# Designs tried in a protein design chat: VHH binders against q96fz2. Part 176

Target 1, 269 residues: q96fz2
Amino acid sequence: CGRTSCHLPRDVLTRACAYQDRRGQQRLPEWRDPDKYCPSYNKSPQSNSPVLLSRLHFEKDADSSERIIAPMRWGLVPSWFKESDPSKLQFNTTNCRSDTVMEKRSFKVPLGKGRRCVVLADGFYEWQRCQGTNQRQPYFIYFPQIKTEKSGSIGAADSPENWEKVWDNWRLLTMAGIFDCWEPPEGGDVLYSYTIITVDSCKGLSDIHHRMPAILDGEEAVSKWLDFGEVSTQEALKLIHPTENITFHAVSSVVNNSRNNTPECLAPV
Short names: E, the ipSAE of ESMFold2; O, the ipSAE of OpenDDE; V2, 0.75 times the mean of E and O plus 0.25 times the DockQ between their complexes.

## First folded at step 10 (VHH)

Design O33 (framework vhh_8pnl_2; at its last look DockQ between E and O 0.51; V2 from the best seeds 0.00; counts 0 for: pae E 5.8 > 2, unsure alone 62.4 < 65, grease 24.8 > 24.2)
Fold by OpenDDE, look of step 11:
Structure O33 (fold): chain B 269 residues (1-269), chain A 120 residues (1-120)
Amino acid sequence: as target 1 above (269 residues)
Amino acid sequence: QGQLVESGGGLVQPGGSLRLSCADAGFTFSDYDMAWYRQAPGKERELVARIYIGGNTNYADFVKGRFTISRDNAKSTLYLQMNSLKPEDTAMYYCAKPYRYSGSTPLDYWGQGTRVTVSA
């Protein structure tokens, strides 16, 4: 996964992340550093994206089932990194393969500390290789959306107006991530950064791409992944597997340029 | 959710100029794509211009370079500079957020509009 969309306004995003704590109380996640959130139809590595994480990471004795929403840098910077510039990392930390997560120190260590997060997105982009050509067709991949009587099928959104109606109750994609905290050697603010765990693609997506993000489907999966106080690493890792509960449509080549930040990136072609 | 309030409309001669403003009382103005619409008497509401969160803009075909949409995020204000106005531009002009963000009920975020009249 090298490109996502997360364009919902902060208020809408917050409401979309409504949850129940372990006591059954309805809650909204509190924001940490909301000013770092920048909505975009076209998010690339090194940009900030909003993630969910347990309140227990910030507050001693907090209920670990409570959630915080925070923008973090995409591309995990390990806490042990000693260079002053994160861009000097010699290995790619945009993604973490599920099969080697426990073999790589950069991911194993923060995971062992319970630094699990849920990366939020409208969806993610993937490119299908066209046989016999160097051309790649981009696809937008997301959770199936509930058809409201007023919302035509996403696939049938022939008009910009119809497409806009689809976002009224958009179910966000929830991807399993690992985050870490890095203190710059020269001082300054602590950098929070994340990696997205990837798995082999489901059957439905296999023709497009062989890998996909580990998607946490449903509130229980999200809650268990986040609650590092009650759920062990071993139990949490059981949640990491391919899911067939995804849909996708072809989009224009506009998304190929990371500088393009318009709804056209998401629109069906 | 903040109320959108349009201003700057009025009577102008053909070839004249107006600058419309839309103030958003909300705190998340910068998170939204914004747009201007217009509705002439007996006609359907139509898009005039849109400005995206990334700063890109889109204009209706009838604009033909005469109008400029812009935004000031610090002031939570949307603008429409209208030059070379024509009688055909006479309409109620509305500011809007193009996406519906109501939890249970789809709500369009529209202002009350500002009237633009182009007449000799």
Scores: ipSAE 0.635, ipTM 0.825, lowest interface PAE 0.6, mean pLDDT 90
Fold by ESMFold2-Fast, scan of step 10:
Structure O33 (fold): chain B 269 residues (1-269), chain A 120 residues (1-120)
Amino acid sequence: as target 1 above (269 residues)
Amino acid sequence: QGQLVESGGGLVQPGGSLRLSCADAGFTFSDYDMAWYRQAPGKERELVARIYIGGNTNYADFVKGRFTISRDNAKSTLYLQMNSLKPEDTAMYYCAKPYRYSGSTPLDYWGQGTRVTVSA
């Protein structure tokens, strides 16, 4: 997974992440660094994306079931990285294979510290190889959505595009991530960065790409992945597997250039 | 009351120029795609121009080359620079957030409008 869409405005994104804590109380996640959130239809590695993580990471006495939402850099910079410029990191940490996560120092160390997060997106993009050609067909891949099709009688004036109505009650894609905290050796702000865990593609996606992100399907899976205070690393890793609960459609080549940041990137063709 | 407030409309002769402004009194302006629509008397509201969160723009064919949409995220303000105005551009102009999201009301998505009249 190397390209996503996460375009919901901050207030809309916050409401879309409404959840219930362990005490049964309805809550919205609390923001950290909301000014660093940058919505986009075409997010690439090294940009910031919103993630959910346990409030306990920031407050020692916090309820581990309470959630923070924070922008983090896509591309994990390990806490042990000793250079002064994280952009100089020589290896790619955009994704982390589920089968080797406990063998790679960059990932097993933050996992041991409970640094699990849920990466939020509208959906992600993958490029299907076309037979006998160098051309690739992009697809937008996302959770099945509740249908909200409507005629043009009421609200017709505010509906110039077919796709603008689909964002009403959009179910965000929730991907399992690992984050780390890197402290610049010469001082400055701590950098929070993440990687997306990947698994073998499900049957439904196998014709598009051989790998997919580890998707946490439903609030029970999301809650268990985030709650490092009650759920051990071994138990959390049992949540990491392919899912068939996914849908997709072909999109235009506009998405290929990461500088293009318009709804055309995810519109069906 | 609505959060979007348009201004800058007026009476101008053909070939003249006007700059419309739309101030968003709420938070998170920089996170929204924004649009200008217009509605002439007895006609349906139509899209004039869009500006997306990444800065890309899209224009209706009837204004291409004459109108320029822009935004100032620090001031939470949307602009429409209108050049080479024609009598056919006479309308009430509305700024809007073109997408519907859960928990929003119509007042959050539409301004009250500003009138543009182009006549000799």
Scores: ipSAE 0.536, ipTM 0.791, lowest interface PAE 2.0, mean pLDDT 87
Fold by ESMFold2, look of step 11:
Structure O33 (fold): chain B 269 residues (1-269), chain A 120 residues (1-120)
Amino acid sequence: as target 1 above (269 residues)
Amino acid sequence: QGQLVESGGGLVQPGGSLRLSCADAGFTFSDYDMAWYRQAPGKERELVARIYIGGNTNYADFVKGRFTISRDNAKSTLYLQMNSLKPEDTAMYYCAKPYRYSGSTPLDYWGQGTRVTVSA
């Protein structure tokens, strides 16, 4: 998983993240660093994307079921990294394989500190290698969406007004992530950065790609992954598995160039 | 969220031009796809043009190349250049942030509108 769409405005995104705390109270997540959020149809590693995490990471004595939303850098920078420029990391941290997460220091250490996050997106892109050729077919992959009279489908968007209906009440993709906090050696603000945990692809996606992000399907899974105050690392890792509750459609090669920030990136072909 | 304020409407002869502006006082302007809508007396509002956060545009069929939507994110301003105006273009013109989350408080924000009158 190396490309996502996360294009909703901050206020819309925040309301899409409405949740219930452990006491049953309806809440919205509180933003940290909202000015770092850059919505785009075509997000790539090293860009900032919003994640959810427990309020307990920021406030001692906070209810660990309360959520913060914050933009973080995609591509985890370990707290022990000594260079001044994160681009000098000698290894790729955009993804973290679930089968080796407890063997890699870059991921094991922050996970042991309870540094779990939920990575938000409209959906993600993957490229299918076509049989008998070097050509790749990109797909946009996302949760199945509930149809209402007010909402539309991506495939039915034939006009500007129908496009607005596509995103009405969109169910955001919720992926399991690990984050870390890095203090630049020359000083400045702490850098928050994340990796997306990956698993073997489900049967429905296996023809597209052999890996998929670990998707947290439903409020219970999201709550347990975030709540490091009440849910141990061992219990949280049981949430990490493939899911078949996913849908997709082919998209044009416009998405291949990460500089293209346009609805065409995710439009069906 | 700041309130949207349209300007630049007026009375023109057929074939004339107007440039509409929409100012947004908020700092989240660049997050939004933006749109122009219009409403003639006794009619429902209809989409005129839309501009996406990535810069792509879409136009209603009746525009037929006569109007151009644009935005300036640094000035938090949306524009509609209207050329070759026809009497049928007579309407209140509104700018909008046309996102909403179904089952919750609508986030769509509309300006007060600016009137365009095209007299035969």
Scores: ipSAE 0.121, ipTM 0.576, lowest interface PAE 5.8, mean pLDDT 86
ESMFold2 (binder alone), look of step 11: mean pLDDT 77; pTM 0.783

Design O34 (framework vhh_8pnl_2)
Fold by ESMFold2-Fast, scan of step 10:
Structure O34 (fold): chain B 269 residues (1-269), chain A 120 residues (1-120)
Amino acid sequence: as target 1 above (269 residues)
Amino acid sequence: QGQLVESGGGLVQPGGSLRLSCADAGFTFSDYDMAWYRQAPGKERELVARIYIGGDTNYADFVKGRFTISRDNAKSTLYLQMNSLKPEDTAMYYCAKPYRYSGSTPLDYWGQGTRVTVSA
């Protein structure tokens, strides 16, 4: 997973993340650094994306079931990295393989500290290799959405009003992530950065790509992944597996260039 | 949520220039695509220019090469530089935050507008 869409305005995104705490109280996640959230139809590694994480990471004795939403850099910079420029990191930390997560120091150390997060997106993009050509077919991959006669799917050819309504009740993709905190050796702000855990693709995606992000399907899975105060690393890792509860459609080559940030990036071909 | 306040309109001769500004009192300016619309008397409101998150821009055919949209996220301000103005550019100019993807006129956040008159 190397490209996502997360274009919702802050208010719409926040409402889409409504949840219940341990006491059953309805809540919205509290923002940290909301000014760093940059919605886009075409997010690449090194850009910031919104993630959910436990309030306990920021506030001693906080209820670990309460959630913060914060923009973090895509591409985990380990806390032990000693150079001044994180772009000089010699290895790619955009994704973290589920099978080696406990073997790689860059991931096992923050995981041991409970630094689990849920990466939010409208969906993600993958490029299918087409035999006989050097062309690749991009696909937009996302949770199945509820359909009604008045709320069209993203591909609906109905009125502009129906197209606008698609996003009101959009079910955000929730991907399992690991984050870390890096303090620049020469001083400056602490950098929060994340990686997306990847698993083998499910049967439904096998013709598009051989790998997929570890998707947390439903509030129970999301809550357990985030709650590092009550859920151990061992128990949380049981949530990391392929899921079949996804859908997709082909999109135009407009998405290929990460500088293109328009609705055409995710529109059906 | 905040209010948008436009300024910089006025009377100018054909061929002249004006720079419009739109200040966003809200604290989430960088989270939104921003757009300039205009409405001439007796006509429907039409899109003039849009600037996406990340800096990409889109222009109506009737202003391409003459107008430039830009944003300053640190100042929460949107700009429209208008050059080679024509009598047909006479309109009330509005800035807006689009509330959702639609390709339609934004309905969420509108300013009160600033008037531009181009006449001899």
Scores: ipSAE 0.000, ipTM 0.103, lowest interface PAE 21.6, mean pLDDT 82

Design O35 (framework vhh_8pnl_2; at its last look DockQ between E and O 0.55; V2 from the best seeds 0.00; counts 0 for: pae E 4.3 > 2, unsure alone 63.0 < 65)
Fold by ESMFold2-Fast, scan of step 10:
Structure O35 (fold): chain B 269 residues (1-269), chain A 120 residues (1-120)
Amino acid sequence: as target 1 above (269 residues)
Amino acid sequence: QGQLVESGGGLVQPGGSLRLSCADAGFTFSDYDMAWYRQAPGKERELVARIYIGGSTKYADFVKGRFTISRDNAKSTLYLQMNSLKPEDTAMYYCAKPYRYSGSTPLDYWGQGTRVTVSA
């Protein structure tokens, strides 16, 4: 997973993340650094994306079931990184393979500290290799969306014009992430950065790409992944597996250039 | 009370120019795709121009080359520069946030409009 869409305005995104804490109280996540949130139809590594994480990471004795929403840099910069410029770190921290997460120090250490987060997106993009050509077909991949007034779901059969109107009550994609905190050697603000855990593709996505992000399907999975105060690393890792509860449609090559940032990037073709 | 306030409409002769402004009282203006719509007497409301969060723009065929949409995120203001105006451009012009969410009202995403009249 190397490209996402996360274009909802900050206030809309916040309402889309409504949740219940351990006491059953309905809440909205509290923002950290909201001014660093940059909505886009075409998010690439090194840009900031919103993630959910436990309030306990910021406040001693906080209820670990309460959530913060914060923009974090995509591309994990390990806490032990000694250079002054994080852009010099290799792009291999964009994703973290589930099968080797406990073997790589860059991921094992923050995971051991409970630094689990949920990466938010409208959906993600993937490029299918086409037999007999060097061209790749991009797809937009997202949770099934339910129409409120009509039976059925939003999908590829809807016209491209209708895709400019679908965002009311959109169900955000919730991907399992690991984050770390890096303190610049010369001083300055702590950098929070994340990686997306990847798994083998489900049957439904296998013809598009051989890997997929680890998707947390539903509030129970999201809550357990975030709650590092009550859920151990071993128990949390049981949530990391492929899911079949996804849909997709082909999109135009406009999305290929990460500088293109319009609804055309995710509209069906 | 509405958050979007249009201004800059008026009476102008064919071939003239007007600049419309739309001020957003909210604090999330830079996060929204923005649009200008218009509604002529006896006609349906139609899209004139859009500007996306990334800065790219889209225009209706009937205004291409004559109108320019722009935004100033620091001032939370949307603009429409209208050149080479025609009598058929006579309409109420509305700015809009094209996104809605549950609990939103029309006043959250539509302005009240500014009138443009093009006549000799």
Scores: ipSAE 0.514, ipTM 0.767, lowest interface PAE 2.0, mean pLDDT 87
Fold by ESMFold2, look of step 11:
Structure O35 (fold): chain B 269 residues (1-269), chain A 120 residues (1-120)
Amino acid sequence: as target 1 above (269 residues)
Amino acid sequence: QGQLVESGGGLVQPGGSLRLSCADAGFTFSDYDMAWYRQAPGKERELVARIYIGGSTKYADFVKGRFTISRDNAKSTLYLQMNSLKPEDTAMYYCAKPYRYSGSTPLDYWGQGTRVTVSA
């Protein structure tokens, strides 16, 4: 898992993140650093993407079931990192394997501080290795969506009616992440950064790739992963498993170049 | 109340040029995919051009390189530069955002339109 789409305008994204707090009240997450949100059909490591996290990370005595949404850097920079340039980190922290998360200091330490987040995307891309060749077939992978009788899927006509019906009500992919906060040694703003937890792929995706992100399927799973005030690390880790509630379609190789930011990246071929 | 406002239409002879503008202070255009549509009397509304958040564009086949969609992020303004105009380009032109909502508030996703008339 090294490429995603997260292209919705900030306001549309925020509406898609409506939730209920522990008292049953309907709420929208409050933004931090909204100007850092950079929507794109083709997000790669080191870019910023929005994540959900508990309000308790920012406010003393806050209700830990309340959510903040904030852009964070993809590729966790550990709080103990001593160099001035995050690109000098010698380990890849784009992903974190679930089976070794408690063995790696880069992930164990922030996890022990309750630094759990939900990484948001339209869906993710994965490349299928073709037998007998080094060529790869990209796929766009996402939650199943409700289709209407009058409009099709992502590949429907360009009319406003079809776009509205597909994307205005899109169910965002919700992936389990860990974040950390790094203070540059020379000063400046604290860097928030995240990793996406991975698991073995489900049967439905095994022909595409052997790993998948840990997907939090449903409001209860999302709430428990975020709520470090009420849900222990041990209990939260029980949420980390493959899911079969996923769908996909082949896309063109336009997505291969991360500079291509166009809806063609996720269009069915 | 968050309404898109088109301007720049008018009466022009074949081969002439017009620049259409669309403004709204209710959102940042650079965060949205945006479009121009047109509708001639008695005909269905049709896509003219789209501009996507990454800056790529898509044009209807009838444009044939004559029109250019662009935006000015600092002014939250969408443009359509129309060159080599033909009588069949006569229509009401609409600016559109392809999403109904901004956060929880419903908005109009069409403007009132601006009329373009191309006649000898």
Scores: ipSAE 0.310, ipTM 0.671, lowest interface PAE 4.3, mean pLDDT 86
Fold by OpenDDE, look of step 11:
Structure O35 (fold): chain B 269 residues (1-269), chain A 120 residues (1-120)
Amino acid sequence: as target 1 above (269 residues)
Amino acid sequence: QGQLVESGGGLVQPGGSLRLSCADAGFTFSDYDMAWYRQAPGKERELVARIYIGGSTKYADFVKGRFTISRDNAKSTLYLQMNSLKPEDTAMYYCAKPYRYSGSTPLDYWGQGTRVTVSA
């Protein structure tokens, strides 16, 4: 996964992340560093994206089932990194393969500390290789959306106007991530950064791309992944597998340029 | 959710100029794509211009370079500079957030509009 969309306004995003704590109380996640959130139809690595994480990471004795929403840098910077510039990291940390997560120190160590997060997105982009050509067709991949009486099927959104209506009550994609905290050697603010765990693609997506993000489907999966106080690493890793509960449509080549930040990136062609 | 309030409309001669403003009382103005619409008497509401969160803009075909949409995020204000106005531009002009965000009930993010009249 090298490209996502996360364009919902902060208020809408917050409401979309409504949850119940372990006591059954309805809650909204609190924001940390909301000013770092930059909505975009076209998110690339090294940009900031909003993630959910347990309140227990910030507050001693907090209920670990409570959630915080925070923008973090995409591309995990390990806490042990000693260079002053995160861009000098010599290995790619945009993604973490599920099969080697426990073999790589950069991911194993923060995971062992309970530093699990849920990466939020409208969806993610993948490119299908066209047979016999160097051309690649981009696809937008997301959770199936519930048809509201007023919202036609996303697939039938023939008009820009219809497409805009689809975003009413949009179900966000929830991807399993690992985050870490890095303190710059020269001082300054602590950098929070994340990696997205990837798995082999489900059957439905296999023709487009062979890998997909580990998607946490449903509130229980999200809650268990986040609650590092009650759920062990071993139990949490059981949640990491391909899911068939995904839909997709072809989009224009507009998304190929990371500078393009318009709804055209998401629109079906 | 912040209320959108349009201003700057009025009577102008053909070839004249107006600058419309839309103030958003909300705190998340910068998170939204913004747009200007217009509705002439007996006609349907139509898009005039849109400005995206990334700063790019889209204009209706009838604009033909005469109008410029812009935004000031610090002031939570949307603008429409209208030059070379024509009688056919006479309409109520509305500021809007193009997306509907509602929990249980769809909310339209529309202003009350400002009237533009182009007449000799």
Scores: ipSAE 0.718, ipTM 0.862, lowest interface PAE 0.5, mean pLDDT 90
ESMFold2 (binder alone), look of step 11: mean pLDDT 78; pTM 0.790

Design O36 (framework vhh_8pnl_2)
Fold by ESMFold2-Fast, scan of step 10:
Structure O36 (fold): chain B 269 residues (1-269), chain A 120 residues (1-120)
Amino acid sequence: as target 1 above (269 residues)
Amino acid sequence: QGQLVESGGGLVQPGGSLRLSCADAGFTFSDYDMAWYRQAPGKERELVARIYIGGSTRYADFVKGRFTISRDNAKSTLYLQMNSLKPEDTAMYYCAKPYRYSGSTPLDYWGQGTRVTVSA
């Protein structure tokens, strides 16, 4: 998983993340650094994406079931990194393989500290290798959406009521992530950065790509992954597996260039 | 009244120019794709131009080369520069913030409109 869409405006995204805490109280996640959120139809590694994490990471004695939403850098910078510029990290931390997560120090250490997050996206992109050519076919991959009488089509070029019907009550993709906190040696603000855990592809995606992100399907899985105060690392890792509850459609090559940031990136072809 | 407030409409002769403005009273303007729509009497609203969060733009064929959409995120304002105006451009022009969510009303994503009349 190396490319996502997360284009919902901040207020729409917040409402899409409505949840219940341990006591059954309805809540919206509280923002940290909301001004750093940059919606985009075409997010690449090193850009910021919104993640959910437990309030307990920021507030001593907070209820671990309460959620913060924060922009974090995609591409985990380990807390032990000693150079001044995170872009000089010599290995790729965009994704973390589920089968080696407890063997790699970059991921094992933050997991031991409970640094689990849920990475939010409209969906993600993958490129299918086409036989007999160097061209790859991109696909947009996302949760099945509930169809209502008022629902629209992705990429509809109609009135605002019709154009955005598809995003009304859009079910965000919720991917299992690990984050870490890096303090620049020269001083300055703590950098929060994340990696997406990956698993073997499900049957439905096997013809597109051999790997997929670890998707947390439903609020029970999301809450258990986030709640590091009550759910151990060992128990949380049981949530990491392929899912078949996913759909996709082919998209235009417009998405190939990460500088293209329009709805055409995810519209069906 | 509503969150989006249009201005700059008026009466102009064929070949003239007008600049429309749309001010968003909210705090999240920079997060939204924005659009201009128009509605002539007895017709449905039609898309005139879009500007995306990344800055790229899209135009209806009937205004391409004559109209320019732009935005100023610091001022939470959307613009439409209209050149070489034709009688066929006569319509009510609407600013749109094209996102719906549970509990939103038309006033959250539509402006009240500004009237453009192109006539001698």
Scores: ipSAE 0.453, ipTM 0.741, lowest interface PAE 2.3, mean pLDDT 87

Design O37 (framework vhh_8pnl_2)
Fold by ESMFold2-Fast, scan of step 10:
Structure O37 (fold): chain B 269 residues (1-269), chain A 120 residues (1-120)
Amino acid sequence: as target 1 above (269 residues)
Amino acid sequence: QGQLVESGGGLVQPGGSLRLSCADAGFTFSDYDMAWYRQAPGKERELVARIYIGGSTYYADFVKGRFTISRDNAKSTLYLQMNSLKPEDTAMYYCAKPYRYSGSTPLDYWGQGTRVTVSA
């Protein structure tokens, strides 16, 4: 997973993340650094994306079931990184393989500290290889959406009047992530950065790509992944597996250039 | 009372120019794709132009080459520069946020409008 769409305005995104805490109270996640949120139809590594994480990471004695939403850099910078510029990291931390997560120091250490997060997106993009050519077919991949009396469909986004109806009740994709905190050696603000855990693709996606993000399907899975105060690393890792509860459609090559940031990136061809 | 306030409308002769502004009192202006719509007497509202969060634009065929949409995220303001105005451009002009969510009202989505009259 190397490209996503996360275009909802901050207020709409916050509402889409409404949840129930351990006491049964309806809540919205509390923002950290909301001004760093940058919505886009075409998000690449090194950009900031919104993640959910437990309030207990920031407040001693907080209820571990309460949620913070924060923009984090995509591309985990390990806490032990000693250079001044994170972009000079010599290896790719955009994704973390589920089968080696406990073997790689960059991921094992933050995971041991309970630094689990849920990465939010409208959906993600993958490029299907075609035999005999270097041209690839891009696809937009997302949760099945429930049709409501008020909502439109992605196909309706081609009409300017209908574009606004597509997102009214959109179910955000919730991907399992690991984050870390890096303190610049020369001083400055702590950098929060994340990686997306990947698994073998499900049967439904096998013809598009051989890997997929570890998707947390439903509030029980999301709550258990986030709640590092009550759910151990071993128990949380049981949530990491392929899922069939996804859908997709082919999109145009407009999405190939990460500078293109319009609804055309995810519109069906 | 809505968050969007339009201004800059007025009376102008055919061939003239006007610059419309839309101020967003909300703190999330830079997160929104923005649009200008218009409604002529006896007609439904129609899309005039859109500007996306990345800066790309869309124009209805009837204004292409004559109107320019732009935004100033630091000022939370949307603009529509209208050149070579025609009597057919006479309408109430509305700015809009394209999103509607649970609990939103038309007043949160639409501005109050600003009137443009093109006549001799």
Scores: ipSAE 0.381, ipTM 0.716, lowest interface PAE 3.2, mean pLDDT 87

